Miniprotein binders against b1l550. Designs and how they scored, part 40

Target 1, 279 residues: b1l550
Amino acid sequence: MRLPEELLERARDIHSEAPSHRIKLDRVGSFGLKVPVEFKGFLLLAEADVWVSLPEGRRGVDLSRQVEAIYELSNPPKDPFSLCREAAISLLEKLNYADSSGVSIRFDAPLQDGESLKYYGVEISSIASDEIINKIRVEILGMTACPCTAELIRAYKSSEIAATHTQRSLGILEVSTKAEHPDPDKLASIIERAMSSPLRTYTKRPDEGGLVIRSLSNARLAEDVVREMIHLFLEEFGHLPEDTHILAAVRSMESVHMHDIYAERSFSLDEIRKEISSH
Below, E stands for the ipSAE of ESMFold2; O stands for the ipSAE of OpenDDE; V2 stands for 0.75 times the mean of E and O plus 0.25 times the DockQ between their complexes.

## First folded at step 4 (miniprotein)

Design xa28 (at its last look DockQ between E and O 0.58; V2 from the best seeds 0.00; counts 0 for: pae E 8.9 > 1.5)
Fold by OpenDDE base, look of step 6:
Structure xa28 (fold): chain B 279 residues (1-279), chain A 88 residues (1-88)
Amino acid sequence: as target 1 above (279 residues)
Amino acid sequence: SEVVKIRITFEGSPEEVRKAFEELKEFARELAKKYGLKVLFELHEEDGVAWILVIGPREAVEEFLRRVLERLEELGIRYKVEVEVERS
C-alpha cells in the first residue's frame, strides 16, 4: 500500500528534527545487508554494514538512502575492495550532514586446495573521514603441533620424529592502512605458512600422513606462530606506510585442554621496525 | 552541494611527494574548516598521486580550489592538477 502523496507532504521529517539530547553519534547505519560481490572469478553473497556519523543537531540518519547507496554500486556486482571504498565515499556524498562514513563487507573467500576448495574468512572495510582508511581482516584455520609434548616424548623414547598432540588453530591478520587494501590471499598464505601445517579439505591416506609428519617436524607454540606471522608480514608488506596498523593473533584450540591458547601482538610498522632494529 | 574530486600528481621522489602531500593536507584541512567544507584525502604513493574529495556549496568549493592551487604555487611544488566535478 502506497500512502497518498498529499499526506506525505504534511508529515514531519522526523530524521531532520532536533534531538532531545544534542549529542553526536559516531556510527549510525544498517548492519547485516546482503550484497553480491565478484571475487577471484566467483560471484559471492557478502554481508555488509554501512554507517555514517550523525551530528548533534540531527535526530536520525536517512537509512534508506544509505541502503540505496551501496546497492546502486552493487549492480552489477564488482570487487569488494572497490565496492567498499566507493560506497564509503558515496555515503558522504549522499548524506552531506555526516562528517564520516564506513563500510564493512564480510564473506568466505574461496581458496584452491588441489581439486577442491577451502576457504578463509575476510572482512574488508573502508572508513572515510579526513582520510580514507582501508582495513582488512583475514582469518584462516591451520594446524599446530606442540613442541613441549614432543620434547617430553623424545626424552622418554628416542625417535627422529617425536609424537605430539595436534590441534586446529585460527590465525588472524588485521591490517589498517591509508594505502590500498592488502591482498587477502597473501595474508592467508602468511598465516598458513606460520602454522605447523595447513588444513586440507580432503586427504588421501598418503597425503594425510605427509601432512601430519610435516606438522610434527614443524612443531610451534602459539607464540611462535604469531612471531612467524609478523616476520613473514614484514617481508611481504614492509613497503606499506609507516603508520599502518597490524594485529597478528592466533587462537589455538588445544586438544589436551578444555580451553584455548591465545596470543597476539598489535603494532604499527614504525614501532615494530624500531623494536627489531634495537636488537 | 557539489562534489569535486581533485587529482594532484606530484613530481619528485617518494619522500618529496610524501612531504608535499602532508603539507597540502594540513593546509587544505584548515581551509576546509574555515569554509565549512568536507574534505577527504587519499595518497597513492606509488603513482605520486593525491586525491582530494571536496563536498560543499559550489562557491565555497571554488574558492577552496583556488586557494589550494595558490598555496601549491607558493610552495614551489611541481604538480599537475585535474579536476572532476560531480553534481549530487
Scores: ipSAE 0.269, ipTM 0.707, lowest interface PAE 1.5, mean pLDDT 90
Fold by ESMFold2-Fast, scan of step 4:
Structure xa28 (fold): chain B 279 residues (1-279), chain A 88 residues (1-88)
Amino acid sequence: as target 1 above (279 residues)
Amino acid sequence: SEVVKIRITFEGSPEEVRKAFEELKEFARELAKKYGLKVLFELHEEDGVAWILVIGPREAVEEFLRRVLERLEELGIRYKVEVEVERS
């Protein structure tokens, strides 16, 4: 039911009123919006969060203007990088009381897997204040094989290919930079190359056997995978600004334990180069 | 009061644009603070483009623009100014 427009003249502007307590809020917004995005030739359904800062003297945010901002920019669908950046700028332009704005977009990205497709997780953000900080997080599953058990089996029963336990491991790369978002396909590739082997959407028995043999022949600890991810990241993305921040992590779902193994390292490009150069 | 926004875009070689951006960023940031203006900066070094967006009351934005353009002319970099009225 539509109420008469004249009621707008009588209604208080609640959002512009003074709050109960004069406290600044860092992020106030609309979360879990469904938005179509165009990604590398695919039309995908993404989930978006949009927010702005709220000053201590203002009771609320104009949420309608936040939703309007991202929806205007998502028709027709565009790439999620441009959408994040342009929406963050638009929010800051439309909401004059805000000191900062942000947009995050999450989706499952298709990745070519032989003649098939597999999918990896992507979260892209742009946060605007006086500069724009672009953030991307990529998560993809791979396979790891335990080198410790492999060596124990080799010692017990000499063979060309030692038996060991294998498991799914989740690789994570997160990058925060003032430059453009890194290509998520390249981040996913780095993660997969650091693993004992990649995972496949579909394999026939001969291909599955080959994948297992590859993993067994390239056994790696979670710690090994994180170090290799950092090494590969630096050779691919070492050109980014020195204040770029990276998180590299692996969560190994150990097949012989009731618990996972986790390894991570956070660093800036400046920090890691100084560390490596000390050798 | 009338609220306006202006975008100042710099264009050139990656080196020229980076140098101009570095030179102007702190200067423009201080001016924006002085005049109570919103300012955004973005550098696309590989594309040879950078921009400054400023939003606020017309009088303050015009003074900001005048000062920033003086610095751009001293640097000899190619620039473009786009003006949009946000609210009256």
Scores: ipSAE 0.215, ipTM 0.682, lowest interface PAE 4.7, mean pLDDT 86
Fold by ESMFold2, look of step 6:
Structure xa28 (fold): chain B 279 residues (1-279), chain A 88 residues (1-88)
Amino acid sequence: as target 1 above (279 residues)
Amino acid sequence: SEVVKIRITFEGSPEEVRKAFEELKEFARELAKKYGLKVLFELHEEDGVAWILVIGPREAVEEFLRRVLERLEELGIRYKVEVEVERS
């Protein structure tokens, strides 16, 4: 049933009223929208959130304009970075009472893995006010091999046994910058190279053996993985603005324990350079 | 009173635009704060283009524009101004 449009002239515009409590809100929006994106030749169905700030004098946000802003830009499908940035700008243009806006887009990025595919998690956002802040979070699984157990086993048999426990570890890089979003494939590559070995969709026996042997030869603590991720990040993205903020983290599903371990470091480029140059 | 949306686009060599953008950004930000205007800045350095979007009352936006254009003329950079009126 569609109600007569003439009712709009009789009804109060609830959203434009003042609220009972004049408190500004930082994020009011529509979350969990499905939008099509084109990423590296793949047409993907991504999940998006859109929001704006709401001043203390306005009771509600016009949600239909928010949804309109991103859907108008998603047809035809385009790369998620352009969609994210352009939608954030469109929100500020369409919702004149807001002093900031934001868009987040989440998808699983396909990555070539021999003759097959694997995937990693991507979330990007653009937050617009008098400037645009671009954020990207990449998550990918890798393999780690424990150096502590490897050393104990070596000492027990004077290096007759090359063994340690291995496990899946989730690597995380999150970057917030005024520059354009870093390439997620490069971020994923940094995480994988910091691990003891990458994971594969499948392997044949000789390849599987080689993968495990490589991980044993490249044993790393979760802390070492985080440090290596930072080192590799600086080599590739040290050119970003000095106030670029990074979070590097690992959650390791330690195969000999009932619990995971977690390591993280957050920093700005300016901060980490000062720290490194002091040694 | 009447709310207007104005886009100021300027272009040149990447280095010329970057330098002008950084000089102009802080000047324009202070003006926008003074007049209570909503402003957004964006630099596309490798394309040699930048823009400023400003939204607010016509009278305040016109004064903001006058001050910013004087500075753009002093910098000697190519620019255009577009009025973007929200139809509803």
Scores: ipSAE 0.012, ipTM 0.520, lowest interface PAE 8.9, mean pLDDT 87
OpenDDE base, second read of step 5: ipSAE 0.257; ipTM 0.705
ESMFold2 (binder alone), look of step 6: mean pLDDT 81; pTM 0.783

Design xa29
Fold by ESMFold2-Fast, scan of step 4:
Structure xa29 (fold): chain B 279 residues (1-279), chain A 88 residues (1-88)
Amino acid sequence: as target 1 above (279 residues)
Amino acid sequence: SEVVEIYIFFEGSPEEVRKAFRELKKFARELAKKYGLKVLFELHEEDGVAWILVIGPREAVEEFLRRVLERLEELGIRYWVRVEVERS
């Protein structure tokens, strides 16, 4: 049952009261909201988190108005980039006590794969204070093949037989920038081009053979893939502001082990340029 | 019964690959008949990949694989192999 309006109007404003301990909180909000978004001609169901900072002197945030605001901004559905930005700004405008606000939206993005579709993971965020910082994380599966095992087999057999293990690998690119969000399709493309071979949703046997031969002829360590992703990223997005921060990573699901191999590098554009220019 | 797929990636010219696959197919077909196995062959010329599907009892399939790999060594061509097993 709903309470009568008279009782709600007479209740204390708990959120404006002093807390038991005067401690600032960095993120307070609603997490796991379901929102529709429009992405490159597709209507998708996304999951959103919204939050604000809470000062040390205030007990809680009034989330009802903020939740209403994000739902109003999501009807009709719009692109997740505009939704993140507009909602973060709206939260900060409406809550005078908040030093910052943020919105994060997650979904699986469709990507054309021959006559079918495949999907990759996308998380888009906007964090607003006196400026806006935009973040995007893209994850997509590909294939890698081990060059070390191939070499060991050749050495052991003293023969022309070439064999190695292949495995699924997850490529990750995360970008934090004051500029607009990079195109996630371009980030996914960078990851796939850095791999030994992309994966397909559907293949006929001849096409599968082609993917495997490509993987074996382009054998790469997880470390190789991360370096290639960084190289390709700089070619495509080197124009971003110098303080743009990037995380490039690969998680290789080793087919011959019960554990994964992981390689990563985080850097700013300023940092990486200085490193590359010094020998 | 067991189903095994063998992918052979030849490192050579298109002519060398076709010749090697033709010899291997002849050998493997006769071997499969001897062991009572079902076998299918395909060469994807654009990718230089040979595909062999063999179906039958585990012991016979394992012996077939061993003999096919031995024959491949006799051809003197460089190659890579991937084997996939699907059990019923």
Scores: ipSAE 0.000, ipTM 0.067, lowest interface PAE 26.2, mean pLDDT 81

Design xa3
Fold by ESMFold2-Fast, scan of step 4:
Structure xa3 (fold): chain B 279 residues (1-279), chain A 88 residues (1-88)
Amino acid sequence: as target 1 above (279 residues)
Amino acid sequence: SEVVEIYIFFEGSPEEVRKAFEELKEFARELAKKYGLKVLFRLHEEDGVAWILVIGPREAVEEFLRRVLERLEELGIRYWVRVEVERS
């Protein structure tokens, strides 16, 4: 339902009043908005958050202007990266009292898997101030195989043919940069290549024996997966600005334990290059 | 409690796999009955591949796996294992 303009005008006056306490707020806005986006030929329903900073002397934000900023730019649906950046900029233009603005857009991205599709998680953000910072987080499930169990079974068998436990692992790559958002399909590919093998979308068959054998030949600790993700990231995205920040992480859902194994590393491109060159 | 799903694959020549499958199927069926586990079997003789799927509570399945792997060692056949947690 559309509210009468008279009520909207009165609400704006209230928001310009002094607050009870003169405290700045970092993020104030509309969260959980549903927005259509076009992603690589797919029309997807994404979820968006929009916010601005609120100065110490102002009671509230103009919520109608926040919603207008993203919805004006989402019709017709466009790629979520352009929507994210353009909406963040538009928020600052529409809400001149704010020092910064931000937009986050979340969706499940389709990825071709044979004749079927699988999905991985994507969250992108753009934060605008006197500069714009773009952030992307990709999460995808894959498989890992335990090298410790493989070595134990080899020793037990007195054979080079290994058997070990395989488990699902969640790989995470998060990038913050002044450049354009990295392609999430490439980030997903880096994660899957760092693991023992990717997950498939269909029921188990004898042809899965090939994937299991490859996993056993490519047995990796969570620590190995994170290091490989960083190596592959540098090969693909080493051209990004030196102040680009990356988080690489993996959470292994150990099938023979009641707990998970977690490994992560945060770094800037400048930091990691200096570290690698010292060896 | 966790319910787990384990595939045990083994391979070789068609004759070798058939012989191992027949012997292991009988052993695994009795073991599964003893521990109250669900088991499924399949032989792809032409491809030289066979598998056993066992489903049930983690502790019971782990004991089943230990016993079956000991038997596979005695048979001298090539094998590998895939362990999954049931969605549910």
Scores: ipSAE 0.000, ipTM 0.085, lowest interface PAE 23.4, mean pLDDT 77

Design xa30
Fold by ESMFold2-Fast, scan of step 4:
Structure xa30 (fold): chain B 279 residues (1-279), chain A 88 residues (1-88)
Amino acid sequence: as target 1 above (279 residues)
Amino acid sequence: SEVVEIYIFFEGSPEEVRKAFKELREFARELARKYGLKVLFELHEEDGVAWILVIGPREAVEEFLRRVLERLEELGIRYWVRVEVERS
């Protein structure tokens, strides 16, 4: 049985009641919404989270208005950058008790890989208060080869042909800035260029041999990959505002160990420039 | 009572816009706090454009606008205003 509209409107007043404890909440919202997005000519199904701050004197948020904010802007589907930014602003307009709002959109992005496509992970966010902060996280798999084992095998065999174990490694670049979101394809490219070699969706046997040999010639520790990612990032995106924050990380899925190796560095552009200039 | 939304845009060279934005943001933030208004700022440096969105009761927003435009005039930067009205 449907409740009368008048009764439903009165029931919503419960959200404006005093809470059991006068505590401010930083993020309250709708998480795991499915939303279509247009990304570089592809129509993709993304997962979205939307939230607002909740003041200490208010019991709850109007969840239906949160869903309304993103869905009004997602039809027809648009690029996830504009969707994040516009939805975050819309949340503040629709929910006048909120001091801040945020939107995150996650999807697997297609990337051209010869005659095929491969996919990498993207998470795009916009957080609005009195300023808009844009955040992007890119994760892509690549291959690394251990230089220590390669040197040991070379010494033992008195051979110029290096042999070492290889492993899949997950490269991560996360950027938080008051400027526009960086192009995720460029971030993915930086990660792949820092690796021993990129992974392919499909490779014929002769091509596989070439990729493996190239990887062995470009053997890198996880620590090496993180440093190279930072170097390449500064070349491409060093123009961003000084207070831009970056996380560069690599998680290596060890083929000869039961555990993973992890290396990371977080920094602001201001911090890293001062560090580099001291050497 | 009428709730209004007003966009204040300003433009110039990237350097001019950045300097004006930094100074005006501090001023506008304090003013919005004083009048209980919501304010949003965005800077597009490469395009040489920035904007301020202010939301709240008409009388308070109009006073905010008057003082912000006064400050923009002092800075000598090009600006324009777009007014949108929520009549709920």
Scores: ipSAE 0.000, ipTM 0.348, lowest interface PAE 15.1, mean pLDDT 81

Design xa31
Fold by ESMFold2-Fast, scan of step 4:
Structure xa31 (fold): chain B 279 residues (1-279), chain A 88 residues (1-88)
Amino acid sequence: as target 1 above (279 residues)
Amino acid sequence: SEVVRIKIEFEGSPEEVRKAFEELKEFARELAKKYGLKVLFELKEEDGRAWILVIGPREAVEEFLRRVLERLEELGIRYEVRVEVERS
């Protein structure tokens, strides 16, 4: 059923009214929108959140204008970096009362894995106010092997390759910068190189044995993995602006425990350089 | 009235662009508040590039543009103006 347009003239404009309480809201928006994106030659289904700030004197946000902003820009599908940036700017254009806007787009990114593909998690954001802040979060699984148990088993059996427990570990790198988004494939590579070994989509038995032996010979604590990720990040992305903020973390799903082990460090490039130079 | 989005891009040496960008950023913020405009800033210092993106009603944006470009000329900075969005 379609109501007569004349009723719009008689209806109150609820959104532009004063609210019950004069309180500013930081993020009001449409969350969980499905959008197509083009990523490195792949057409992927992504999920997007769009939002704006709402001033203390306005009751509501024009949600339909938010959906229009991202959908107009997603046809034809474009890369998620440009989509985030352009949609955030478009939100400020369409919603004149907003002081800031933001867009987050998340998807599983394909990564070449021999003759097959594996996938890692990506979340890309752009937050616009008087500057644009670009954020990217990459999560990928790898394998870690416990050095403590390895040492005990080596002492017990006197073998060169010590048996120890191995587990899946989730590596996380998050970057917030005024510069362009870092390449997520490079961030995923940094995480995998910091692990005892990467994980594979599939392997034949000889290759699987080799990966296990490599992991056992490269045993690392969660703390070791985080430090190595930071070191590798600085080698690849140390040229970013000094106020770039990074979170490096690993969550190890310990095979011998009912609980996980977690290690993290957040820092700015300026902060970490001063810390390292003190040595 | 019509809403427009215009980008002012300027370039030079990294040091020249950084200094000009910081001065213009403060000036542009003042103007944006005065004219009720949205303004966004980006600095690509290593590339010797920066830009100011201004969004709002055409007449207000045109006045903002006139004043910012006068300031850029006073600073001796090379610039280009790009119209990103025009709406009827």
Scores: ipSAE 0.119, ipTM 0.618, lowest interface PAE 5.4, mean pLDDT 85

Design xa32
Fold by ESMFold2-Fast, scan of step 4:
Structure xa32 (fold): chain B 279 residues (1-279), chain A 88 residues (1-88)
Amino acid sequence: as target 1 above (279 residues)
Amino acid sequence: SERVRIYIFFEGSPEEVRKAFEELKEFARELAKKYGLKVLFVLREEDGKAWILVIGPREAVEEFLRRVLERLEELGIRYEVRVEVERS
């Protein structure tokens, strides 16, 4: 049942009213929208959040106008990076009372893995105010092997290849920049190369054995993985603006403990270059 | 209550546009702050296109535009302006 449009002439404009308390809100919008995106030849179902800032003197945001804007830009499905950026700009253009706008888009990205596919997590955002800041977060699982236990076992048994515990570790790279979003496949590659070995969707026994031997021969602490991720990131993306901010982190799901190990470093490109040059 | 939206597109090669955009950006930002205007600076890296979007009350936006265009002429930067008025 649709109510008559004429009722809008008699109803209060709630959104334009003064609020009960004059408090600015940083993010007001529509969260958890399902949107199709085209990513590297795949049509994927993504989840999107869209928001704007709300000034202290205005009670509410026109949420229907926000949803219309992103849906118009998502049909037909397009590249999620362009969608994210264009939608953030569109929101600022359409909602003049807002000081800032933002869009986040989350999806599982397919990655070629031999004759199969594996998936890694991607979250991108674009936040528009006087400038556009693009942010991307990539999360992918890999394998780590403990070098401490490997050394202890090698000393005990005098073996060239020591037994040690292995576990799944989640690698995380997050980049915030005024430049375009970095290619998430390259970020995922950096994370995997920093690990003791990557994980596979499908292996046969000989391939599985080889992966385990690779991991055992390349044992790494979570701290080692974070440092290697930073090193590889600088080689691939050191050309980004100096004020680009990076978070590199690893969460290791230790097979011998009831708890996880976590290592993290946040830095700007300017900061890390000064640190490295001081050594 | 009249809201105006003005786009200033920079013209030239990608390299010329990037350099001009970065040089003008701080001037335009300070000017927008002076007039209490919302301003958005957009630079598209892949093709080097850049533009400035200014939104606010017509009188303030027009004064901002006049000052920015004077600066662009002084610097010899080529530009195109598109004006949109909100009517609803």
Scores: ipSAE 0.051, ipTM 0.562, lowest interface PAE 6.3, mean pLDDT 84

